# Ledger of designs, part 47: VHH binders against q9vm92r272to629

Target 1, 358 residues: q9vm92r272to629
Amino acid sequence: LEERMAFIEDYQQTQARSLLLYVREHQPAELISENGTIFSTTLDFALGKVKKMVRHAEHYSLDDARIKPPTPAEIVENQTFMVQSTDVLKSNAKFKVSEKVMAEYARLAGLYLDQIESLRPDYRWDGSRNLWILKPGYQSRGIGIVIRSSLDDILQWTSNNQNKKYIVQKYIERPLLIYRTKFDIRQYMLLTITDTKVSIWTYRDCYLRFSSQEFTMDDLRESIHLTNNSVQKRYKNKTNRDSRLPKNNMWSLDQFKNYLRIMGAPDGSWSKTYNGFKQNLVAVVMASLDETELLQNAFELYGCDFMLDEHYNPILIEINSTPDLSPSTEITARICPMVLKDCIRVVVDLPKNPTAAT
Key: E = the ipSAE of ESMFold2; O = the ipSAE of OpenDDE; V2 = 0.75 times the mean of E and O plus 0.25 times the DockQ between their complexes.

## First folded at step 14 (VHH; framework vhh_4orz_3)

Design n52 (at its last look DockQ between E and O 0.55; V2 from the best seeds 0.60)
Fold by OpenDDE, look of step 14:
Formats: sequence, C-alpha cells, structure tokens
Structure n52 (fold): chain B 358 residues (1-358), chain A 125 residues (1-125)
Amino acid sequence: as target 1 above (358 residues)
Amino acid sequence: EVQLVESGGGLVQAGGSLRLFCAASGFTFDSYTMAWLRQAPGKRREWVAYITRSGSTDYADSVKDRFTISRDNAKNTVSLQMNSLKPEDTAIYFCAADTGWELVYGESPSDYNYWGQGTQVTVSS
C-alpha cells in the first residue's frame, strides 16, 4: 500500500513536470484558445507541485519523506489535475487564457523545470508523455514488459496481477538514438567476496543492442522500445530502418567507437561513458550492500544495461544477476565465452596465484 | 614459464616516433587483455593503453591520438606505436597481461596477471 501510494505520488509529480515541459516546448499561441477547456488553475497546480519538489530536493531526498495519506480535498485536486493535464498532453486541449498570461506561465515553467533538473538531472531524460515501464519481477529477457502512460492502466494491471511482483520504472523518453533507433549497452560486472570484502569488477569490453524498428513515441510496441535480443529476435528489421545499422541488431564496442568518430563526438566520449558505468555500478552495489548477506568466497556475474543521453552519460536501466550468455549473435558468441572464461581467471586464478599461467 | 619481454625502447628526439614490442610466452596469449603501462622517474606507474582479447582498444588521455596499441595473436606479440613523442613520455614502459576485468572497487592481489621487465623510453627536448 505504501509503495502504491509512493508510486501514485511519483506519477503525479511526473505529470506536473510533463505538463510544464509541454508548455515550455510550445509557443504560447499554440496552447491557448478562446474556447479552451483548460483553466489556469491547472497550470498553477503544476507549478506548485514542481515548486514543492524543488524545495524538498534542496533539503532532503524525496524518497526519504514518509508519504502521508492525502486529504479528501487533495485527492479531488489531484484527480482534477490529472484529468485536465491528460487532456492537454494527450488530446491537445487548449488553455483558456490570454497569450500574455500563457507566456508568463511558460516562463515560470522553464524556471521551475530548470531548478528541479539542476537538483535532479535524471528528470532531463523525461519527456512530456509520463510513460512508465512495467517489468515482471520474476521474469528476465524482456518477457512481459509493457509501457504504459495511464495511471489507471498501471494500477489496474498491478491489481490484476497480484500474484506477480512487478517493478514499475519511469520510462526514459529522451534517450540517445543511433540513426533514429533505440539502443542500449550491455556492460558486464563481476562481484567477488573474499574474506567478507566486496570487490567490484567491470569488463573492458561491451556491446550494443538495437531495436529492430525506428524509434517513435507514437507507438509503444515492444519491438520499438525494447532492445533485448530475446525480444528483438522475434521481429524483422523494418525496411525503412537505416542501412548502416547491423542486421543482427548488435554492435561491438569498436563499432560503436567508430560511430562516435564518424559522428564527431568529443574526444573521450567513450571514456566518459565507461567511467560513468563504473561510477553508477559502484553506487548501486554500495547501496545494496546493507541488504545483502555477504557470503564468503562468492562471486556473481551481472549483465548491466545502460542507455545514453545526448551527452553520452550512462543511464542504468537494469542489472541482471543471470545474464543471457547464449551465443545468439556473432557479437555474443564472441564476448560471452570470453567474459565467462575471464571470470574464472579472476575468481580462481588470481587468488591462488596471481602470477600463475592459466 | 610465463614471460613478457619488451623491446624497442631507446632515445628519441621530441616529435619523433618509437615502436615498442612485447613478446609473450608461457600462457594463453589470446585469452588475455594486453596493456602498456609506464613509470616515469619519481612518479607512479600509470596506465597507457590496453587492447582486449576482442581487439578493443583504449588509451590514456595523455597519449590519445599519438599512441596506437595493436596485437598479433599468431605471434603472441603486442605493440605500441608511439608518435609525436614528448619529453613527458619519458618512462620505463611495461607490457602487462590481465583478464579484461578492471577492478573498480575493493582489493585484489594483483591488477595484472603478468608483467614484463620494462623498456626505457627517453625523449629528449
């Protein structure tokens, strides 16, 4: 129940940001109509909500705040806002305000968004559609993953599947694309526990996975928005997809680096990305250590999935404790056996004799 | 016996070029990431470049676009082409082999599995 309430709050906050983003990205004249059905109170509500977020973020993490049950009045206000904001975002409803007033709202929207994005850089990856990804907790390989925008749909879906644990995550609406196609990077991580000490290892090699379809937010199908090979292998590459993309929907690290060069990416872009991998993974592992019983002389291999933003900052989207190491493509056929073999060397060979030949 | 033997070092004028070689024996060469490191007088050993088993490469910022690492699995050799050398590049250069895993947190008995004895590179101004 608490988790549900927290999610609802997060969803509503996201909706407020989404509305303000929408307002910021459009000209005031495009947002208004004499016959508009949306009133300024909706904008006031959104601004107020984001302002509250800013204040909260300046003092402590939003996640640290105990979620209080909303009052009946607040419930009604939230419901009203959700309906009205949805009408704007999904149905292109117009505001019944003057252009001058709308311009001021746009200015304020920009101001507050800049403030919150400064405090929460991850919000920059959000679009205006307030999309969420639902993942089954017990399933891997993209099975059963759905993307939804409606709060009611999400809640209904979770209610109908009470026997199944689901993870709900904010969908990244503004990822870096390659030739208009969604991609992620599979990075391997190795955890070793020796004498109750944890060591974190990252593999210097990685690979990219592509969607078989051009990216679009107008179609939320898995073929477009999921990059897992287990999902994409079921689909044919669309004919209109860029011919420079691989047929097997995978790139090696070298291919990616080559692409970066071709695109004129800044020097050190990969280094930045890779360093970002390390930083993110260490942070996640450290955050989880308190929850984990450390086993002596244990190791675990993880497949970590990252997306990139326009500045080549990595966004961790998933960590898999049993990554798919099947040789499904030429790329995985090469890298997966290497990763496994090298894991053994780290876990077995190094502790026994760091200078011993394997 | 595992051996890494570096060669190709020497004295070169600033702006000049050198090519270092490392010959490996006694282990499965194609199963390891090969790297070059260097240690200047009075400084800590620093990573220069690596080439993974699959052939992926990376370089320290200080040598990027000047140095090129390559490997020949058939000959069990790794090379470092050094162009546009600077006095700051003066160091003992070491060839090393590792598992391809980079330690990012914690402790390890060794960062690299095998080390060479090093070759001196001196760049005069």
Scores: ipSAE 0.652, ipTM 0.838, lowest interface PAE 0.4, mean pLDDT 90
Fold by ESMFold2, look of step 14:
Structure n52 (fold): chain B 358 residues (1-358), chain A 125 residues (1-125)
Amino acid sequence: as target 1 above (358 residues)
Amino acid sequence: EVQLVESGGGLVQAGGSLRLFCAASGFTFDSYTMAWLRQAPGKRREWVAYITRSGSTDYADSVKDRFTISRDNAKNTVSLQMNSLKPEDTAIYFCAADTGWELVYGESPSDYNYWGQGTQVTVSS
């Protein structure tokens, strides 16, 4: 119940931010009508919600301990807000306010969004659609993953499938695109454990996986939004797709580096991205070790999935503990066998020929 | 017997050039990413450049645009062209066979399976 209440609060806070993002991204005249059905109280509620989020972020460690159930009056206000904001975001409902009043709300929306985004930089990756991704706990390769926008649908889905352990995460609405197409990067990570000490290794090579379709937020189907190969191999590429994209929907790292050069990306962009992979993976592993029983003389290979933002910063999407290493394209036919061979070079061959510690 | 033998080191004035060579034997050279590393007196070994099995290259920021790594799989050699040399480039330069993995946290014996004996490069002002 506590997890359910926390998610509902997160969803409602995200809806408030989504409304303010929508207002910031449009001209005030586009948002109003004499026959509008949405009143300014909806905007007042969203601004108030984000203002509370700023206050909580400024007191983060104390505020996490003070989660309280909503009052009946707050429940009614939240429900009214959810209905009206959904009409704006989903159905393009218009506000019944003057253009001057709407312009002032747009100014305030920008101000409050800038404040919360400075405190929570990951909020810059969100859009106005309040999308969430539901993943089965141990299933990988895109099987059983759904994307939903409706709070009621999400709650009904999880209740109907309560025997399955679903993870509910905010969907990243503003990923970097290549030729209008979503992609992710498969990065391998190796953990080695000796004498109760852990070592974390990142593979020097990786590959990109593309969607078969152009990216759009107007259609949430898996062929557009789930870039893993097990999903995409079931779909044919759209005939109107950019011809510079690979037919097998994969790029090698060298192909990506060439793309960065052609597009005039700053020198060292890949090095900064790769350093970001390393930093993200170390942080996640170190946070997880407190609750993991360590086995002496063990190793584990992980498949790690990243997206990039518009500044080539990595966004860690997931870490797969059972990555499929079967060749599916000429890219994976080269990389996957070499990942395994190079694991042996670390786990078996290095202990036989020690040099200097690093 | 596995061998990596570096050559081409020496004394050169600042602004000059040197070309280092590494001859490999006793292992399947064409299945490894090959690297150059260096160690200045009193400092830790540091990575300089690598070249993959397919010829893709990467360089440390300190040498980028001045050094060029290349390989000849038919002759089992890797080379490092060093231009615009600076006194800070003074070091023993080592040829190495890469594990394919970078250690980013913790301890290990090495990131590299095989090492050469090194060749001294000294850059005078």
Scores: ipSAE 0.568, ipTM 0.779, lowest interface PAE 0.5, mean pLDDT 82
ESMFold2 (binder alone), look of step 14: mean pLDDT 81; pTM 0.832

Design n53 (at its last look DockQ between E and O 0.49; V2 from the best seeds 0.54)
Fold by ESMFold2, look of step 14:
Structure n53 (fold): chain B 358 residues (1-358), chain A 125 residues (1-125)
Amino acid sequence: as target 1 above (358 residues)
Amino acid sequence: EVQLVESGGGLVQAGGSLRLFCAASGFTFDSYAMAWLRQAPGKRREWVAYITRYGSTDYADSVKDRFTISRDNAKNTVSLQMNSLKPEDTAIYFCAADTGWEVVYGESPSDYNHWGQGTQVTVSS
């Protein structure tokens, strides 16, 4: 219950940011009409919501961090906002205000968005569509994953599928694209626990997985948006797809490095990206282990999925504790067996075989 | 028993060339990436060249275009051809085998899985 209320609040906050992003990204004249059905109070609500988010982020230690149930008046205000903002974002409904007033709202939207994005840099990856991805907690390889935009649909979906545990995550609307095509990067991570000490390892090789279709937010089909091979192998590549993309929808790391060189990416871009993988993974692991004590020698191999932003910064999407290591392309046929062999070398052979040269 | 044995070092005048050899035994050579590193007097060891299991290479900027790393999986050897040698290249050169994993938090028992004993290269001015 508490988790449901937290998600509803998160969704509403995201809707407010989405509306302000929409306003910032359009000319004021495009947003208004004499016959508009959307009043300025909807904009006032969105600005207020984001300002509250800024206050909460700046003063966490001084403010009540727990979520509160909304008052009856707040419930009505939230519902009104959700209806009106949805009309703007999904139906291109127009505001009934003057162009001068709309221009001032656009300025304020930019100001408040800059404030919250400085405190939450990950918000720069959000778009104006308030999309969420629903993943089965006990399934992998993209099976059963759906993308939804409606709060009611999301809540109804999870209620109708109560026998399935779902993870609900904000969908990244602004990923880096290669030749107009979405991709992710599979990065392997190894955790080793010796006695009570944990070590985190990253694999030096990785591979990219591409969608079979060009990226668009106007169509949420899995053939466009779910880059894992088990989904994409069921689809034919678009007939006029860029010929520089791989037919099997995978690139090696060497192929990606060559792409970066051709595109004139800044020197050291891959090194920066890989360092970002390391930093992200260390942070997530340490946060997850804060509440546990490990007393037994053990190891675990993870498949980690990253996207990139337009500046080649990594965006951690998922850490899979049961990665599929089956060869599916010539890329995975090479890398996956080597990951397993190298894992044994780290876990078993390396502790027994110290360097002789010191 | 695992062995990496370097050879081909020696004394050479500036502008000359040397070819270093590393013979590997006692492990599955084909499944390791290999590296050359060097340690000059009074300095820390530095990476020189790297070759993947599939032959892709990379070099430190200081040796790029002068040094060439290669491997022969049939003979279990990795080589470093060093041309246009400079006095700054004077060092003990080490061959090493890499696991493909990098420790990013916690302790590592070694820099690389296997190391050679090193071979001295001295470039006189």
Scores: ipSAE 0.511, ipTM 0.713, lowest interface PAE 0.8, mean pLDDT 81
Fold by OpenDDE, look of step 14:
Structure n53 (fold): chain B 358 residues (1-358), chain A 125 residues (1-125)
Amino acid sequence: as target 1 above (358 residues)
Amino acid sequence: EVQLVESGGGLVQAGGSLRLFCAASGFTFDSYAMAWLRQAPGKRREWVAYITRYGSTDYADSVKDRFTISRDNAKNTVSLQMNSLKPEDTAIYFCAADTGWEVVYGESPSDYNHWGQGTQVTVSS
């Protein structure tokens, strides 16, 4: 229940940001109408919410705040806001305000968004559609993953699946694309526990996975928005997809580096990305250590999935225990056996021989 | 017994070039990634270049675009072409076998446990 409430709050906050983003990205004249059905109170509400977010972020993490049950009045206000904001974002409803007033709202929207984004850089990856990804907790390899924008749909889905663990995550609406196609990077991580000490290892080699379809937010189908090979193998590459993309929907690290060079990416872009992998993974592991009973002489291999932003900062999407190491493509046929062999060397050979290559 | 024998080092003027070689024996060469490391006087050993079993390469930022690592699996050799050398590149260079895993947190066994005696590279100003 608490988690549900927290999610609802997060969703509503995201909706507020989404509305403000929408306002920021459009000309005031495009947002208003004499016959508009949306009033300024909706904008006031959104601004107020984001302002509160800024305050919270400045003092403490929003996640640390005990979620208080909303008052009946607040519930009504939130509901009204959700309906009106949805009308704007999905149905292109117009505001019944003057152009001058709308311009001021746009200015304020920009100001508040800049403030919150400075404190929460991850919000820059969000679009104006307030999309969420739903993952069944018991399923792997992208099975059963759906993307939804409607709070009601999300709640209904979770209600219908009460016996199933599920994960709800904010969908990244503004990922870095390659030739207008969504991609992620599979990075391997090894955790070893020796004498109750945890070591984190990252593999120097990785690979990229592509969607078989050109990216678009107008179609939320899995073929477009999921990059897992288990999902993409079911689909044919669309004919309108860029011919420079691989037919098997995978790139090696070298291919990616070559692409970066071709695109004129700044020097050190990959290093930045890779360092970002390390930082993110260490942070995640450390955050989870308190929750984990450490076993002596244990190891675990993880497949970590990252997206990139326009600055080549990595965004951790998922960490998979017991990742798929099947040789499904030429790329995986090469890297997966290597990863396995090298894992053995680290966890078995090294303890037996401290001078073993690592 | 694992043996790595480095060669090709020497004295070179700034802006010059050297090519280092490493001959490996005593292990399945094509099953390991290879790396070059260097250690300057009074400094810690640092990673310079890395090459996977299949030829994928990576470089330290300090040597990127100047150095090129390559390997010949048929000959069990790894090479480092060093161009545009700088005085800061002066160090003993070591060849090492690597598993491809990088320790990013925790107790690290000595990085790159399999290395030779190294070859001295001196770059004069």
Scores: ipSAE 0.605, ipTM 0.832, lowest interface PAE 0.4, mean pLDDT 89
ESMFold2 (binder alone), look of step 14: mean pLDDT 81; pTM 0.831

Design n54 (at its last look DockQ between E and O 0.59; V2 from the best seeds 0.56)
Fold by OpenDDE, look of step 14:
Structure n54 (fold): chain B 358 residues (1-358), chain A 125 residues (1-125)
Amino acid sequence: as target 1 above (358 residues)
Amino acid sequence: EVQLVESGGGLVQAGGSLRLFCAASGFTFDSYTMAWLRQAPGKRREWVAYITRYGSTDYADSVKDRFTISRDNAKNTVSLQMNSLKPEDTAIYFCAADTGWEVVYGESASDYNYWGQGTQVTVSS
């Protein structure tokens, strides 16, 4: 219940940001109408909500705030906001305000968004559609993953499946694309526990996975928005997809580096990305250690999936404890056996000989 | 016994070229990523380049487009072609072998499993 409430709050906050983003990205004249059905109170509400977010982020983590049950009045206000904001974002409803007033709202929207994005850089990856990805907790390889925008749909979906644990995550609406196609990077991580000490290892090699379809937010199908090979192997590459993309929907790290060169990426872009992998993974692991009983002489291999932003910062989207190591493509046929073999060296050889090659 | 023996170091003028070699023995060479690292006087050891078992390469930004790492699995050797050398490239260069896993937290293990003794490279101005 608490988790549900937290999610609802997060969703509503995201909706507020989404509305403001929408306002920021459009000309005031495009957003208004004499016959508009949306009132300025909706904008006031959104601004207020984001302002509150800014305050919270400046002083303490939003996650630390005990979620208080909303008052009946707040519930009604939230509901009204959700309906009106949805009308704007999905149905292109117009505001019944003057152009001058709308321009001011746009200015304020920009200001508040800049503030919150400064404090929460991850919000820059959000679009205006307030999309969420739902993952079954018991399933791997992208099975049963759906993307939804409607709060009611999300809640209904989770309610209908009470016996199933679902993970709800904000969908990244503005990822870095390669040739207008969504991709992620599979990075391997090894955790070892020796004498109650945790070590984190990252593999120097990785690979990219592509969607078989051009990226578009107008179609939320898995073939477009998921990059897992297990999912994409079911689909044919679209004919309109860029011919420079691989037919098997995978790139080696070398291919990616070559692409970066071709695109004129700044020097050190990959290093930045890779360092970002390490930082993110260490942070995630450390955050989880408090929750985990450490077993002696244990190891686990993880497949970590990252997306990139326009600045080549990595965004961790998933950690898989049983990554698919099947040689499904030329790329995986090469890297997966090596990863496994090298894991053995770390886990078996290193303890026997601390000077052994890892 | 695992051995990595570097050679090819020496004195070279700025703008000059040098090729380092590392001969490996005592382990399955083709199963390891080979790397070059260097340590300048008073500085920490820094990574220069690596080449994976399947030939993928990467370079430090400071040496990118100047240095080229290569390997010969038949001869169990790894080489570093250094072009357009600069005084700041002066260091002891080490050959190292690694399985591809990098410690990012925990073990104080050396970044690489096997190390050579190093070869001195001096670039004069």
Scores: ipSAE 0.536, ipTM 0.800, lowest interface PAE 0.4, mean pLDDT 90
Fold by ESMFold2, look of step 14:
Structure n54 (fold): chain B 358 residues (1-358), chain A 125 residues (1-125)
Amino acid sequence: as target 1 above (358 residues)
Amino acid sequence: EVQLVESGGGLVQAGGSLRLFCAASGFTFDSYTMAWLRQAPGKRREWVAYITRYGSTDYADSVKDRFTISRDNAKNTVSLQMNSLKPEDTAIYFCAADTGWEVVYGESASDYNYWGQGTQVTVSS
C-alpha cells in the first residue's frame, strides 16, 4: 500500500513537471483561448508542487520524512489538477488567461524547471508525456514490458497482473538518437572480490544495439522502443530507414567513434561517456554493497545497458547478472568470446604474474 | 617465458622524431591490446597510447596527432612513431599487454598483464 501511495505521489509530481515543460515548449499565444476551459489555478498548483520538490531536494539529509496521507481537501485538489492538466497535455485544452499572464507563467515554469533540474539532473531526460515503463521483476529480455501514460491504466495493469511483481519506472522520453533511431550501449562490468574487498572493472570495448524503426513517441510498440537484440531480431528494418544504419542493427565501438568524429562531436566525447559509465556503475555497486553478503574469492560478470543524452552523458538503464554472450552478429561473434578470455586474464592470469620490471 | 623488449630510444632534438619498437614473445600476442606508457623523472607513470587486437588506436591528449601506434601481428611487434617531440616527452617508455579491463574501483592489480623494462627517450632543447 505504501509503495502504491508513493508511486501515485511520484506520478503527480511528474504530471506537474510535464505541464510546466509543455508550457515552456510552446509560445504563450498557442496556449490560450477566450473559450479556454483551464484556469490559472492549475498552473499555480504545478508551480507549487515543483517548489515543494525543490525544498525537499535541498534538505536531502532529512530522508526520514515519511509520506503522510493527504487530507480530503488535498485529495480533491490533486484530482482537480490531474483532470485539468491531462486535458492540456492530452487534448490540447487552452488556458483562459491573457497572453501577458501566460507569458509570466512561462517564465516562472522555466525558472522552476531549471531549479529542480539543477538539483536532480536526471529530470532533464523527461518529456511532457508522463510515460512509465512497467517491467516484470524477473529478467524478461523484453517479455511482459509495457509502456503506459495513464495513472488509471497503470494501476489497473498492476492489479490485473499481480501474479508477478512489477517494477514501475519513469520512461526516458528524450534519448540521443542516431539517424532518428533509438539505440542502447551494452557495456560489460566485472566485480572481483578478494580479502573482503571489492574491485570494479569496466570493459574497454562495447557495442551499440539499434531499433529496427524510427523513433516516435506517438507509437509505443516494442519494435521502436525495446532495443534488446532478442526483441529486435523478430522485426524487419523499415525500408525508409537511413542507409547508414547497420543492417544487423549493431555497431562496434569503433563505428560509434567514427560517427562522433563525422558529426563533429566535441573532442573527448567518448572519454566523457565512458567516464560516466564508470561513475554510474561505481555508484550503483557501492549503494548495493551495504545490503549484500560478499562471497570470498569470487567474481561476477554483468551486462550493463546505457542510453545517452544529447550531450553524450550516459543514462544507466539496466544491469543484467546473466548477460547473453552468445554470438548473434559479426559484432557479438568478435566481442563476446573476448570478454570471456579477458575475464580470465583478470581473474586467473593477473594474480600469477609479478609486476613487470620498471 | 613472457618477454616484452623495447628498443629505439635515445637522444633527439626538440622538433625531431623517433620510432620505438617492442618485440613480444611467450604469449598469444595477437589476442592482446598493446599499450605504451611513460614515466618522466619524478613523475607517476602515465598512459600514452594503445592499439587493440583489431588495429583500433587511442592516444593521450598530450601526444595526439604527434604520435602513431601500430602493430605487426605476424612479427609480434608494436611500434610508436613519435613526431614533433618536445622536452616534456622526455621519459622512460614502457610497452605493456592490456587485460582488456580497466580497474575503476578497489585495490586490484594493474590493468596490464605484462610489462617491458622500458627504453629512455630524451628530448633536448
Scores: ipSAE 0.570, ipTM 0.794, lowest interface PAE 0.8, mean pLDDT 81
ESMFold2 (binder alone), look of step 14: mean pLDDT 81; pTM 0.829

